Miniprotein binders against Probable RNA 2'-phosphotransferase (kptA). Designs and how they scored, part 1

Scores and structures below are computed, not measured.

Target 1, 222 residues: Probable RNA 2'-phosphotransferase (kptA), of Haloarcula marismortui (q5uxb8)
Amino acid sequence: MPDAVRRCPEDGFFEGDTCPVCDGAGTHILDGARRRQLSKFVSGALRHFPEDAGIEVDKAGWTGFDALRVAVERQYDWADAAALAGVIATDPKGRFERTGVGNEAGITTAGGRVRAAYGHSVDVTLDGTDDPVPATLYHGTAPRNVDSIREAGLKPMSRQTVHLSESAAAAREVGRRHAADPVVFVVDATAMQSDDRRIVKRGTETYTTDRVSPVYLSLLEK
Below, numbering starts at 1 at the first letter of every chain, in headers, positions and changes, except where a header shows other numbers.
ipSAE, averaged over its two directions, is called F for ESMFold2-Fast, E for ESMFold2 and O for OpenDDE. V2 adds 0.75 times the mean of E and O to 0.25 times the DockQ between the complexes of E and O.
[cut] stands for letters that were removed.
The coordinates of atoms that the task and the answers printed are left out; those that the model quotes come from them. Centres of patches stay.

## First folded at step 16 (miniprotein)

Design n1 (from k6 with F38W)
Fold by OpenDDE base, look of step 16:
Structure n1 (fold): chain B 222 residues (1-222), chain A 81 residues (1-81)
Amino acid sequence: as target 1 above (222 residues)
Amino acid sequence: SKLVYIVFEGDSPEELERAIEEVLKLAKEYGGEVRFYWEDGVVWILIKGISEEAAEKIAEKVKELAEKLGLEVEIRITEES
């Protein structure tokens, strides 16, 4: 169960019991269970089923915060603007982006735009970032996919892009959701970039690319 | 018409797959339009174009299915947009 979301009047939303800035208790916004539920809904709405959620996303994946709020309130009678803002601001994997709210992005409960940072199945074009890319990245998958990957590389499936992990551990975690004993591929990000293959940091530990050719892949030995 | 929002979570990919299959059958049985998304251990299933009565029946069956398969499940029924 994830930690609860709280709000410090001065420092904004945070997870846990104590404000990481001032050590204050803040105000309770969401318990862990509701946080988890809301996060999943928002993720789905922004990445997969905006129309069904009652929102519209533009070509870059953006929707209005207020529009998303309405959708959230329709979905959950306990959800409000603070809940939504809190989930967006405290997501540990950086799944969400919020803009148009100035320096108080982590505090404001109105205005601005929101999008998923990655993982879209709907047709969007995400902008690039200048975040540095590690020399080595990782991809967790099921053992049954190994041969296919060795032959054809990594390709987008339900998502628009291939998702890569910053660490082997993170990759395994992703893989565990698809197999009891996941395997991890090592991605030579340096070589990819030298060949003008674009890799972009999206989440806190997630990187995306259009595809990864087998020449950049090796299986990580356990 | 109603929209049934279903989210499955669990440690067993096989059980998640089974859950998807069974829900797809349910949707077909009740004449609903169904879509599903599966990523990072989370499965979303949306069923549209069904009556309130049908939605409730589906919800009950999905709960039973989740229990049988040992999956976590969230079910929400809303008006179709």
Scores: ipSAE 0.751, ipTM 0.948, lowest interface PAE 0.6, mean pLDDT 89
Fold by ESMFold2, look of step 17:
Structure n1 (fold): chain B 222 residues (1-222), chain A 81 residues (1-81)
Amino acid sequence: as target 1 above (222 residues)
Amino acid sequence: SKLVYIVFEGDSPEELERAIEEVLKLAKEYGGEVRFYWEDGVVWILIKGISEEAAEKIAEKVKELAEKLGLEVEIRITEES
């Protein structure tokens, strides 16, 4: 069960019992169950089914915060602007990006634009970033996929892009959601970038690229 | 015309896959157009173009399915926009 979302009047939204800046209790915004429920709806709407959720996503993946708020309020009677802002601001995986509100992103409940940082199956082109890319990245998968990946490389499948993890541990966790004993591939990101393959950081632990040729892949020994 | 919004969550990929297969069969039985998306132990399934009666029947069967498979589930029926 994820932690509840609370709001500090001075420092903005946080998860857990006390504000990490001032140690105050703040006010309660969402319990963990509703936080999880809302996060899943917002993720799905931004990544996969914006039109069915009642929002419009532009070519770069953005929708208006206020438009998303209306969609969220239509979906859940208990949801409001603070609930939406809180879910976005406290997401532990960096699933959401918010712009157009400057330094107020963790505090304000109005204005700006929101998008999913990664995971889109709809036709969007995410803008690039200057964030550095680690020399090595990782991909976790089910054992049954190993032979095909060794032969053909990593492909986006039902998403727009291939998703890579920052660490072997993160990749194993992703793979465990698809298999009890996942396999991890090591990705030579330095070699990919030397060959002009674009890799972009999305969220806190996720990187994306359009594909990974087998030449950049090797299996990680447990 | 109704949209059925279904979200399954669980740690077992095998049970999530079974849930997808069963809901696809249900959608076919009632003539609904279906899409699903799967990531991070979460499956979204949207069923469109069905009557309210069909949507309610699907929802009840999906609740039973989730219980049998030990999956968390959310189900909502809304107007198709």
Scores: ipSAE 0.644, ipTM 0.897, lowest interface PAE 1.2, mean pLDDT 86

Design n6 (from k6 with V23I F36Y)
Fold by ESMFold2, fold request of step 18:
Structure n6 (fold): chain B 222 residues (1-222), chain A 81 residues (1-81)
Amino acid sequence: as target 1 above (222 residues)
Amino acid sequence: SKLVYIVFEGDSPEELERAIEEILKLAKEYGGEVRYYFEDGVVWILIKGISEEAAEKIAEKVKELAEKLGLEVEIRITEES
């Protein structure tokens, strides 16, 4: 379960008991259970069902922070602007991006725009980043998918893009969400990029691309 | 007209898939429009176009199902859009 979210008056939102900047206790914003609950709703709303959540995302995936705040307040009687800002600011996986508030993204409880960094099933186009792409990436999956992936490659399925992990361990962890004994594919990202395939880093350890042909895939040997 | 928001989370993909199948049948039984999304060990299920009484009945049955399958669940009933 994630740690509680607290707020330091000058340094903004943090998780845990003490501010990493000033070592002060701050004030309590959300316990871990509500933090997880709100993070799931915000992720779902931005990635999958914005209209049903009462928000609208543009072609780049952005919605207004204040519109999202209204949606979360409608969903949960305990939610407010500080809760939303805190979940966004402290997310350990880089699930959310916030713009239009300058250096105050980790502090302010109003203004700007928010989007999911990855995972969209709705029709959006995200800008690329300058972050380097590792030579090798990984994809964790259920054993029952191996034959189809060997034959047809990796496809987005219900998402907008294929999601890849930066390490075999990360890929296995993702795969365990779908199978007890996940299988890991090794992806030759260098070869993909030399063939002009676009790969972009999203979040802390996730990369996205539109498809991975079988020629770039091999099984990770145990 | 109500929206039922259901989120399942668990370590067993098979039990999550079973929960999806059973909720889809339940939504059809009450005449609701249903959509679901399965991602990263989390399932979101949205059921729309139903009365408050139907939504409350669905919520009761979904809570029983989650307990039976050993899944964490959140259930919320809100006004549709």
Scores: ipSAE 0.734, ipTM 0.924, lowest interface PAE 0.9, mean pLDDT 88
Fold by OpenDDE base, fold request of step 18:
Structure n6 (fold): chain B 222 residues (1-222), chain A 81 residues (1-81)
Amino acid sequence: as target 1 above (222 residues)
Amino acid sequence: SKLVYIVFEGDSPEELERAIEEILKLAKEYGGEVRYYFEDGVVWILIKGISEEAAEKIAEKVKELAEKLGLEVEIRITEES
């Protein structure tokens, strides 16, 4: 269960018991359970089913914060602007982006736009980033997929892009969601970039690319 | 018409896959339009175009299924947008 979301009046939203800036207690916004529920809904709404959630996303994946607020309030009677803002601001994987509010700390509970940073199944075109890409990335998957990947490489499935992890551990965690004993592929990101294959950092630990040819892949030895 | 929002979570991918299959069958049984999304151990299933009565029945069966499979489940029924 994730930590609760709290809000420091001066420093903004945070997870846990104490403000990481001033060590203050802040005000309780969401418990861990509601945080998790709301995060999943917002993620799904922004990535997969905006229409069903009652929102519209533009070609870049953006929706209005207020529109999304209405959607979450419809979904959950306990949800409000502060809850939504808190979930967006404290997501540990960097799943969400918020802009147009003029507040770097994400303290505001109104205005601006929100989008998912990655993982879309809906047709969106995300902005690039200049964030550096590690020399080596990883991809966790089920053992049953190994032969297919060796033959055809990594391709987008339900999402628009292939998701890569920054560490083998993170990749295994992703893979565990697909198999009890996941396998990890090592991705030669340096070689890919040298061949002008674009890799973009999206989340805190997530990188995305259109596809990965088998030439860049190897199985991580246990 | 109603929209049934279902979220499954669990540690066993096999159980999640089974849940998806069963819910798809269930949706078909009630004549609902169904879509599902699976990412990072979370499964979203949306069933729409059904009556309130059907939605409630689906919810009950989903709860039973979740219990049987040992999965965490969230279910919300709303008006279809």
Scores: ipSAE 0.708, ipTM 0.937, lowest interface PAE 0.6, mean pLDDT 89
Fold by ESMFold2, fold request of step 18:
Structure n6 (fold): chain B 222 residues (1-222), chain A 81 residues (1-81)
Amino acid sequence: as target 1 above (222 residues)
Amino acid sequence: SKLVYIVFEGDSPEELERAIEEILKLAKEYGGEVRYYFEDGVVWILIKGISEEAAEKIAEKVKELAEKLGLEVEIRITEES
C-alpha cells in the first residue's frame, strides 16, 4: 500500500508523515488506498481511454489540469483538486508530467496541463529528451513469450510503445505482472542508438522506443 | 446508457487473463461494447452502451468473479459521457 499524501502549507505535497523541508505534519489529503485508486484512474484516462474518462488529450498527450479535475471529481465523490494535484506531485515512478505552472507543480491545485509520461496506447507523439540512455536496458516478460520475442523482437501492441527498464531487477519486477518466474531480455541500447533507433527516458526507471529488433536482444543469464 | 468501469489487480497473470476472458463473454451476453487494457499487473475494462439493469447485473457477476479468482477489484457504474 502506498503512503498517504499530505500537504505542507509552505512546501507543497509530500508522501509520508512529515514534510521533508520543514518537518511539519501538514494536512492530510489522501490515504494510501485512495491514492492508489486515483492514480490508476488518472493513468488509465491519460494513457488509454481519455474520451471515456471525459477528457481530451492533444497530439503531445496533454490535457488541462482543470478538465482532468472535473473528470476525477465525476468519477469519485471523495476526490478534489488537492487529491489530483497530490497524486501527480508525489508519484514515485514519474508517471505524470505537469506544465504551465512553473515550479509550483508541487503546490498549486489549479491550472496548467497534465500528461502521462509513458504508457500511451492512444495516438500521441512525445518530444524526446536529452537525458542519457544506459548502454544496456532490460525487458521482463512471461516465459511463454520468449520464442515470439526471439523471432520478431519487441513490438508495440495496440499503438503502445515498447517499455524498457533501467535494471534487471526492475525488469524482473515488471515481468512478475505476467508470470511468477519471469524471463528478462537484455537490450543492447548502445547498438540501437548507433543504428539511429530512438530511446527516450520516461519516468524514473522507464525508457521507451518504437520497437526492438531481435538483433539487439539476448536472454539474461540468471 | 451506462458505463461500467472495472479495475482488476492481482499477483496471478493467469487469473487476470481469465478475468478478462470472462468479462468479454459477459459484455457480449448483455450487448455491451467492451475495451480492456492490461499493463503492469493492472487491468482496466470499460463496458459501454448498456442499461442500468444490465450494468448492475454485470457488476454483481464481476464481484463474484473477483472473489472466485482471488483478485482485487474496483467497480464503478457511471453515465456515459
Scores: ipSAE 0.741, ipTM 0.924, lowest interface PAE 0.9, mean pLDDT 88
Fold by OpenDDE base, look of step 16:
Structure n6 (fold): chain B 222 residues (1-222), chain A 81 residues (1-81)
Amino acid sequence: as target 1 above (222 residues)
Amino acid sequence: SKLVYIVFEGDSPEELERAIEEILKLAKEYGGEVRYYFEDGVVWILIKGISEEAAEKIAEKVKELAEKLGLEVEIRITEES
């Protein structure tokens, strides 16, 4: 279960019991269960079913915070602007981006735009970032996919892009959601970039690319 | 018309796939339009274009299915937008 979301009046939203900046208790916003529920809904709404959620996303995936708030409030009677802002601000994987709010802490509960940082199935074009890409990235998958990947590489399936992990551990975690004993592919990101294959950092530990040719892939031996 | 929002989570991808299959059948039975999204161990299923009564029946069956398969489930019924 995720940690609760709290809000420090000066330092913004945080997860856990104490503000990481001032050690204050802050105000309780969401328990872990509701945080998880809301996060999943917001993720789905922004990535997969905006229309059904009652929102519109633009070509870059943005929706208005207030519009999303309305959708959230319709979905959950316990959700409000603070809940939404808190979920967005405290997401550990950096699934969400919010702009037009004036501070990184996301203290404001009105205005601005929100989008999913990655993982879209709807047609959006995300802008690039200047974040450095590690020399090596990883991809966790089920053993049953190994042969296909060796032959055809990694390609987008339900999502628009291939998602890569910053660490083997993170990749395994992703893979465990698809198999009891996941396998991890090692991605030669340096070689990809040298061949003008674009890789972009999206989440805190997630990188995306259009495709990964088998030439850049190898199995990580356990 | 109503929209049924279903989220499945579980450790077994096979059970998640089974859940999807069963819900697709269920949606068809009730004449609902269904879409699903499966990523990272989370399955979203949306069923729309159904009556309130149908939505409630679906919800009950989904709960039973989740229990049978050992899956975590969230179900929300809202007005179709």
Scores: ipSAE 0.712, ipTM 0.940, lowest interface PAE 0.6, mean pLDDT 89
Fold by ESMFold2, look of step 17:
Structure n6 (fold): chain B 222 residues (1-222), chain A 81 residues (1-81)
Amino acid sequence: as target 1 above (222 residues)
Amino acid sequence: SKLVYIVFEGDSPEELERAIEEILKLAKEYGGEVRYYFEDGVVWILIKGISEEAAEKIAEKVKELAEKLGLEVEIRITEES
């Protein structure tokens, strides 16, 4: 179960029992169950169904924090600005980005813009980052897809981009959501980048690219 | 008219796919417009253009389905925007 979200008046939102800056207890904002529930709604709204959620995203995926707050409050009678800000600020996977509030992003409950960092099915174009790309990345998939991937490579399917994992373990976890005994492909990211293929980091452990040609893929044995 | 918001979560992709199939049938039976999104062990399903009475019937059947399939589920009925 995810940790509750708490708020330090001076240092902002945190998960767990004590503020990592001042060791104070802070105030309780949201229990773990509601944190998970709200995170799923916000992820879905930003990635997949903004219009149905009552928000609009621009071509870079941004929506106003205050507009998103209104949508969240309409969805859940227990939700408020602090709950939304807390879920965004404490997300363990880097699912959300917030801008337009300067260095107040982990503290303020108003203003600025919010977007999903990855996972969009709606038509958006995200700016890249300069974060380092590991030499090797991974993709977890169902065994039934292996022959197709070996022949044609990795393609975005229902998403805007191909999603790659930072580790074999992360890839296996993702693959288990598609099959009980997933297969992991190893992606030669160094070779891709040397061939001028673009890979960018999104979120904590997720990387995206347009396509992975079969020449960069091999099966992870063992 | 109403929007039915359904979120399934689970570690069994087979059961999640079964849930999608059954809910597509329910939406068609009640004449609802259905869209769904499946990623990373989470399925979002939105059913639109139905009456409150139909939405409540769908919600009860979805709850029963989630119990049968051993899936965690959230169901919310809201006004269409």
Scores: ipSAE 0.721, ipTM 0.919, lowest interface PAE 0.9, mean pLDDT 87
Fold by ESMFold2, fold request of step 18:
Structure n6 (fold): chain B 222 residues (1-222), chain A 81 residues (1-81)
Amino acid sequence: as target 1 above (222 residues)
Amino acid sequence: SKLVYIVFEGDSPEELERAIEEILKLAKEYGGEVRYYFEDGVVWILIKGISEEAAEKIAEKVKELAEKLGLEVEIRITEES
């Protein structure tokens, strides 16, 4: 169960019992169960089914914060602007990006635009970041997928891009969501970049690319 | 017409895949249009184009399925936008 979301009047949204800036208790915004529930709805709406959720995303994946607020309020009678802002501001995995509010993204409950940082199955193009790319990246998968990946490489499948992990541990965790005994591919990101393949950091530990040809892949020894 | 919003989460991909298969059959039985998304241990399933009564029956059967499979589930019935 994730921690509750609270709000410090001066320092903005935080998770847990005390504000990390002033050590104050703040005010309660959202319990952990509702935080998780809302995060899943917002992720799904931004990544997969914006039209069914009653929002529109542009070609870069953005929707208005106020439009998203209306959608979440329609979905849950307990949801409001503070709940939405809090879920976005405190997300532990960098799932959401917010722009158009300057330095106030962790504080304001109105205005700006929001998008998912990664995971889209809808047709969007995300701009890159300047963040450095590690020499080696990883992909966790079910054992049943190994032969096809070795032969054809990694493809986006139901998403717009291939998603890669920063570490073998992260990749194994992702793979465990798909199989009890996952396998991990090692991705030679240096070789890919030397061949002018683009890799971009999204979220806190996720990287994306268009595809990974088999020449860049090997299985991680256990 | 109604939209049934279903979210499953669990540690077992096999349980989640079984839930998807059963709900696809259920949606077909009631004539609903179904779309699903499976990502990082979370499954979203949307069933559209059905009556309120069919949506309520689907919701009840999905709740029973979640209990049987030991999965956490959220089910909501809303109007189609």
Scores: ipSAE 0.726, ipTM 0.922, lowest interface PAE 0.9, mean pLDDT 87

Design n6 (from k6 with V23I F36Y)
Fold by OpenDDE base, fold request of step 18:
Structure n6 (fold): chain B 222 residues (1-222), chain A 81 residues (1-81)
Amino acid sequence: as target 1 above (222 residues)
Amino acid sequence: SKLVYIVFEGDSPEELERAIEEILKLAKEYGGEVRYYFEDGVVWILIKGISEEAAEKIAEKVKELAEKLGLEVEIRITEES
């Protein structure tokens, strides 16, 4: 179960029992269970089923915070603006982006826009970033996919982009969702970029690209 | 019309796939429009265009299925937007 979400009046939302900045207790916002539940809904709404969630996302994936709040409150009677803001602000993988709030600490519970940082199945075009890309990235998958990947490379399936991980460990974690004993492909990101293949950092540990040719892939030894 | 919102989580991809298949069958049985999404070990299934009665029945069956497969499940029934 994930940690609870709390809010420090001075330092903003945080997960756990104590503010990582001032060590204060803050105010309880969400327990771990509700945090997880709300996070999944928000992720789904922003990435996959905005219409069904009762929101609209623009071509860049943005929706109004207030619109999303309404959707959240419709979905969960215990959810409010603080809950939504807290989930957005404390996501460990950086799945969400919020702008236009005028508060770098993300303390505000109103205004601005929200989008998913990556993982969309809906047709969106995300802005580029100038974040540095590691020389090597990783992709976790099921063993049954190895032959297909060796032949055709990595391509988007249900999502708009291929997702790559910053570490082998992170890749294995992703892969464990698809197989008990996942395999990890090593991606030569340097070579890809040298060939003008764009790779963009999205989440804290997630990078995205349109496609990865087999020439850039090798299987990580166990 | 009602919307059935279903979220599955589990450590076994095979079990998740089984759950998806069974729920798709359920949706078809009740004449619902179904979409599903699978990302990072989370499965979202949305069933639309069904009556309240059908939605409740689906929810019951999904709960039973989740228990059988040992999956964590969230089920919400809302008015279709």
Scores: ipSAE 0.713, ipTM 0.938, lowest interface PAE 0.6, mean pLDDT 89
Fold by OpenDDE base, look of step 17:
Structure n6 (fold): chain B 222 residues (1-222), chain A 81 residues (1-81)
Amino acid sequence: as target 1 above (222 residues)
Amino acid sequence: SKLVYIVFEGDSPEELERAIEEILKLAKEYGGEVRYYFEDGVVWILIKGISEEAAEKIAEKVKELAEKLGLEVEIRITEES
């Protein structure tokens, strides 16, 4: 269960019991259970089913914060602007982006735009970033997929892009959600970039690319 | 018409897949449109175009299924947008 979300009047939203900046208690916003529920809904709404959630996303994946708030309030009678803002601001994996609210993005409960940073199944075009890409990345998957990947490489399935992890451990964690004993592929990101294959950092631990050819892949030995 | 929002979570991918299959059958039985998304151990299932009565019946069956498979489940019924 994730930590609760709280709000410091000076330093903004945070997870846990004490503000990481001033050590203040802040105000309780969401318990861990509701945080998880709301996060999943917002992720789904922004990535997969915006129309069903009652929102519209533009070509870059953006929706209005207020529009999303309305959808959230419809979905959950306990949810409000503070809950939504808190979930967005405290996501540990950087799943969400909020803009149009200046430096108050971590505090404000109104205005601006929101989008998912990655993982879309809906048709969006995300902006590029200049974040550095490690020489080596990783991809966790089920053992049953090994042969297919060796032959055809990594391709987007339900999502628009292939998701890669920064570490083998992170990749295993992703893979564990698909199999009890996941396998990890090593991705030669340097070679990919040398061949003008774009890789973009999206989340704190996530990198995305359109496709990974088998020539850049090797199975990590246990 | 109603929208049924279902979220499954669990440690067993096989059980999640079974849940998806059963819910797809259920949606078909009640004449609903179904969408599902599987992402990192979380399954979203949306069933649309059904009556309130049908939505409630689906919710009951989904709860039973979740218990049987040992899955965490969230169910919300809302008006279709």
Scores: ipSAE 0.712, ipTM 0.938, lowest interface PAE 0.6, mean pLDDT 90

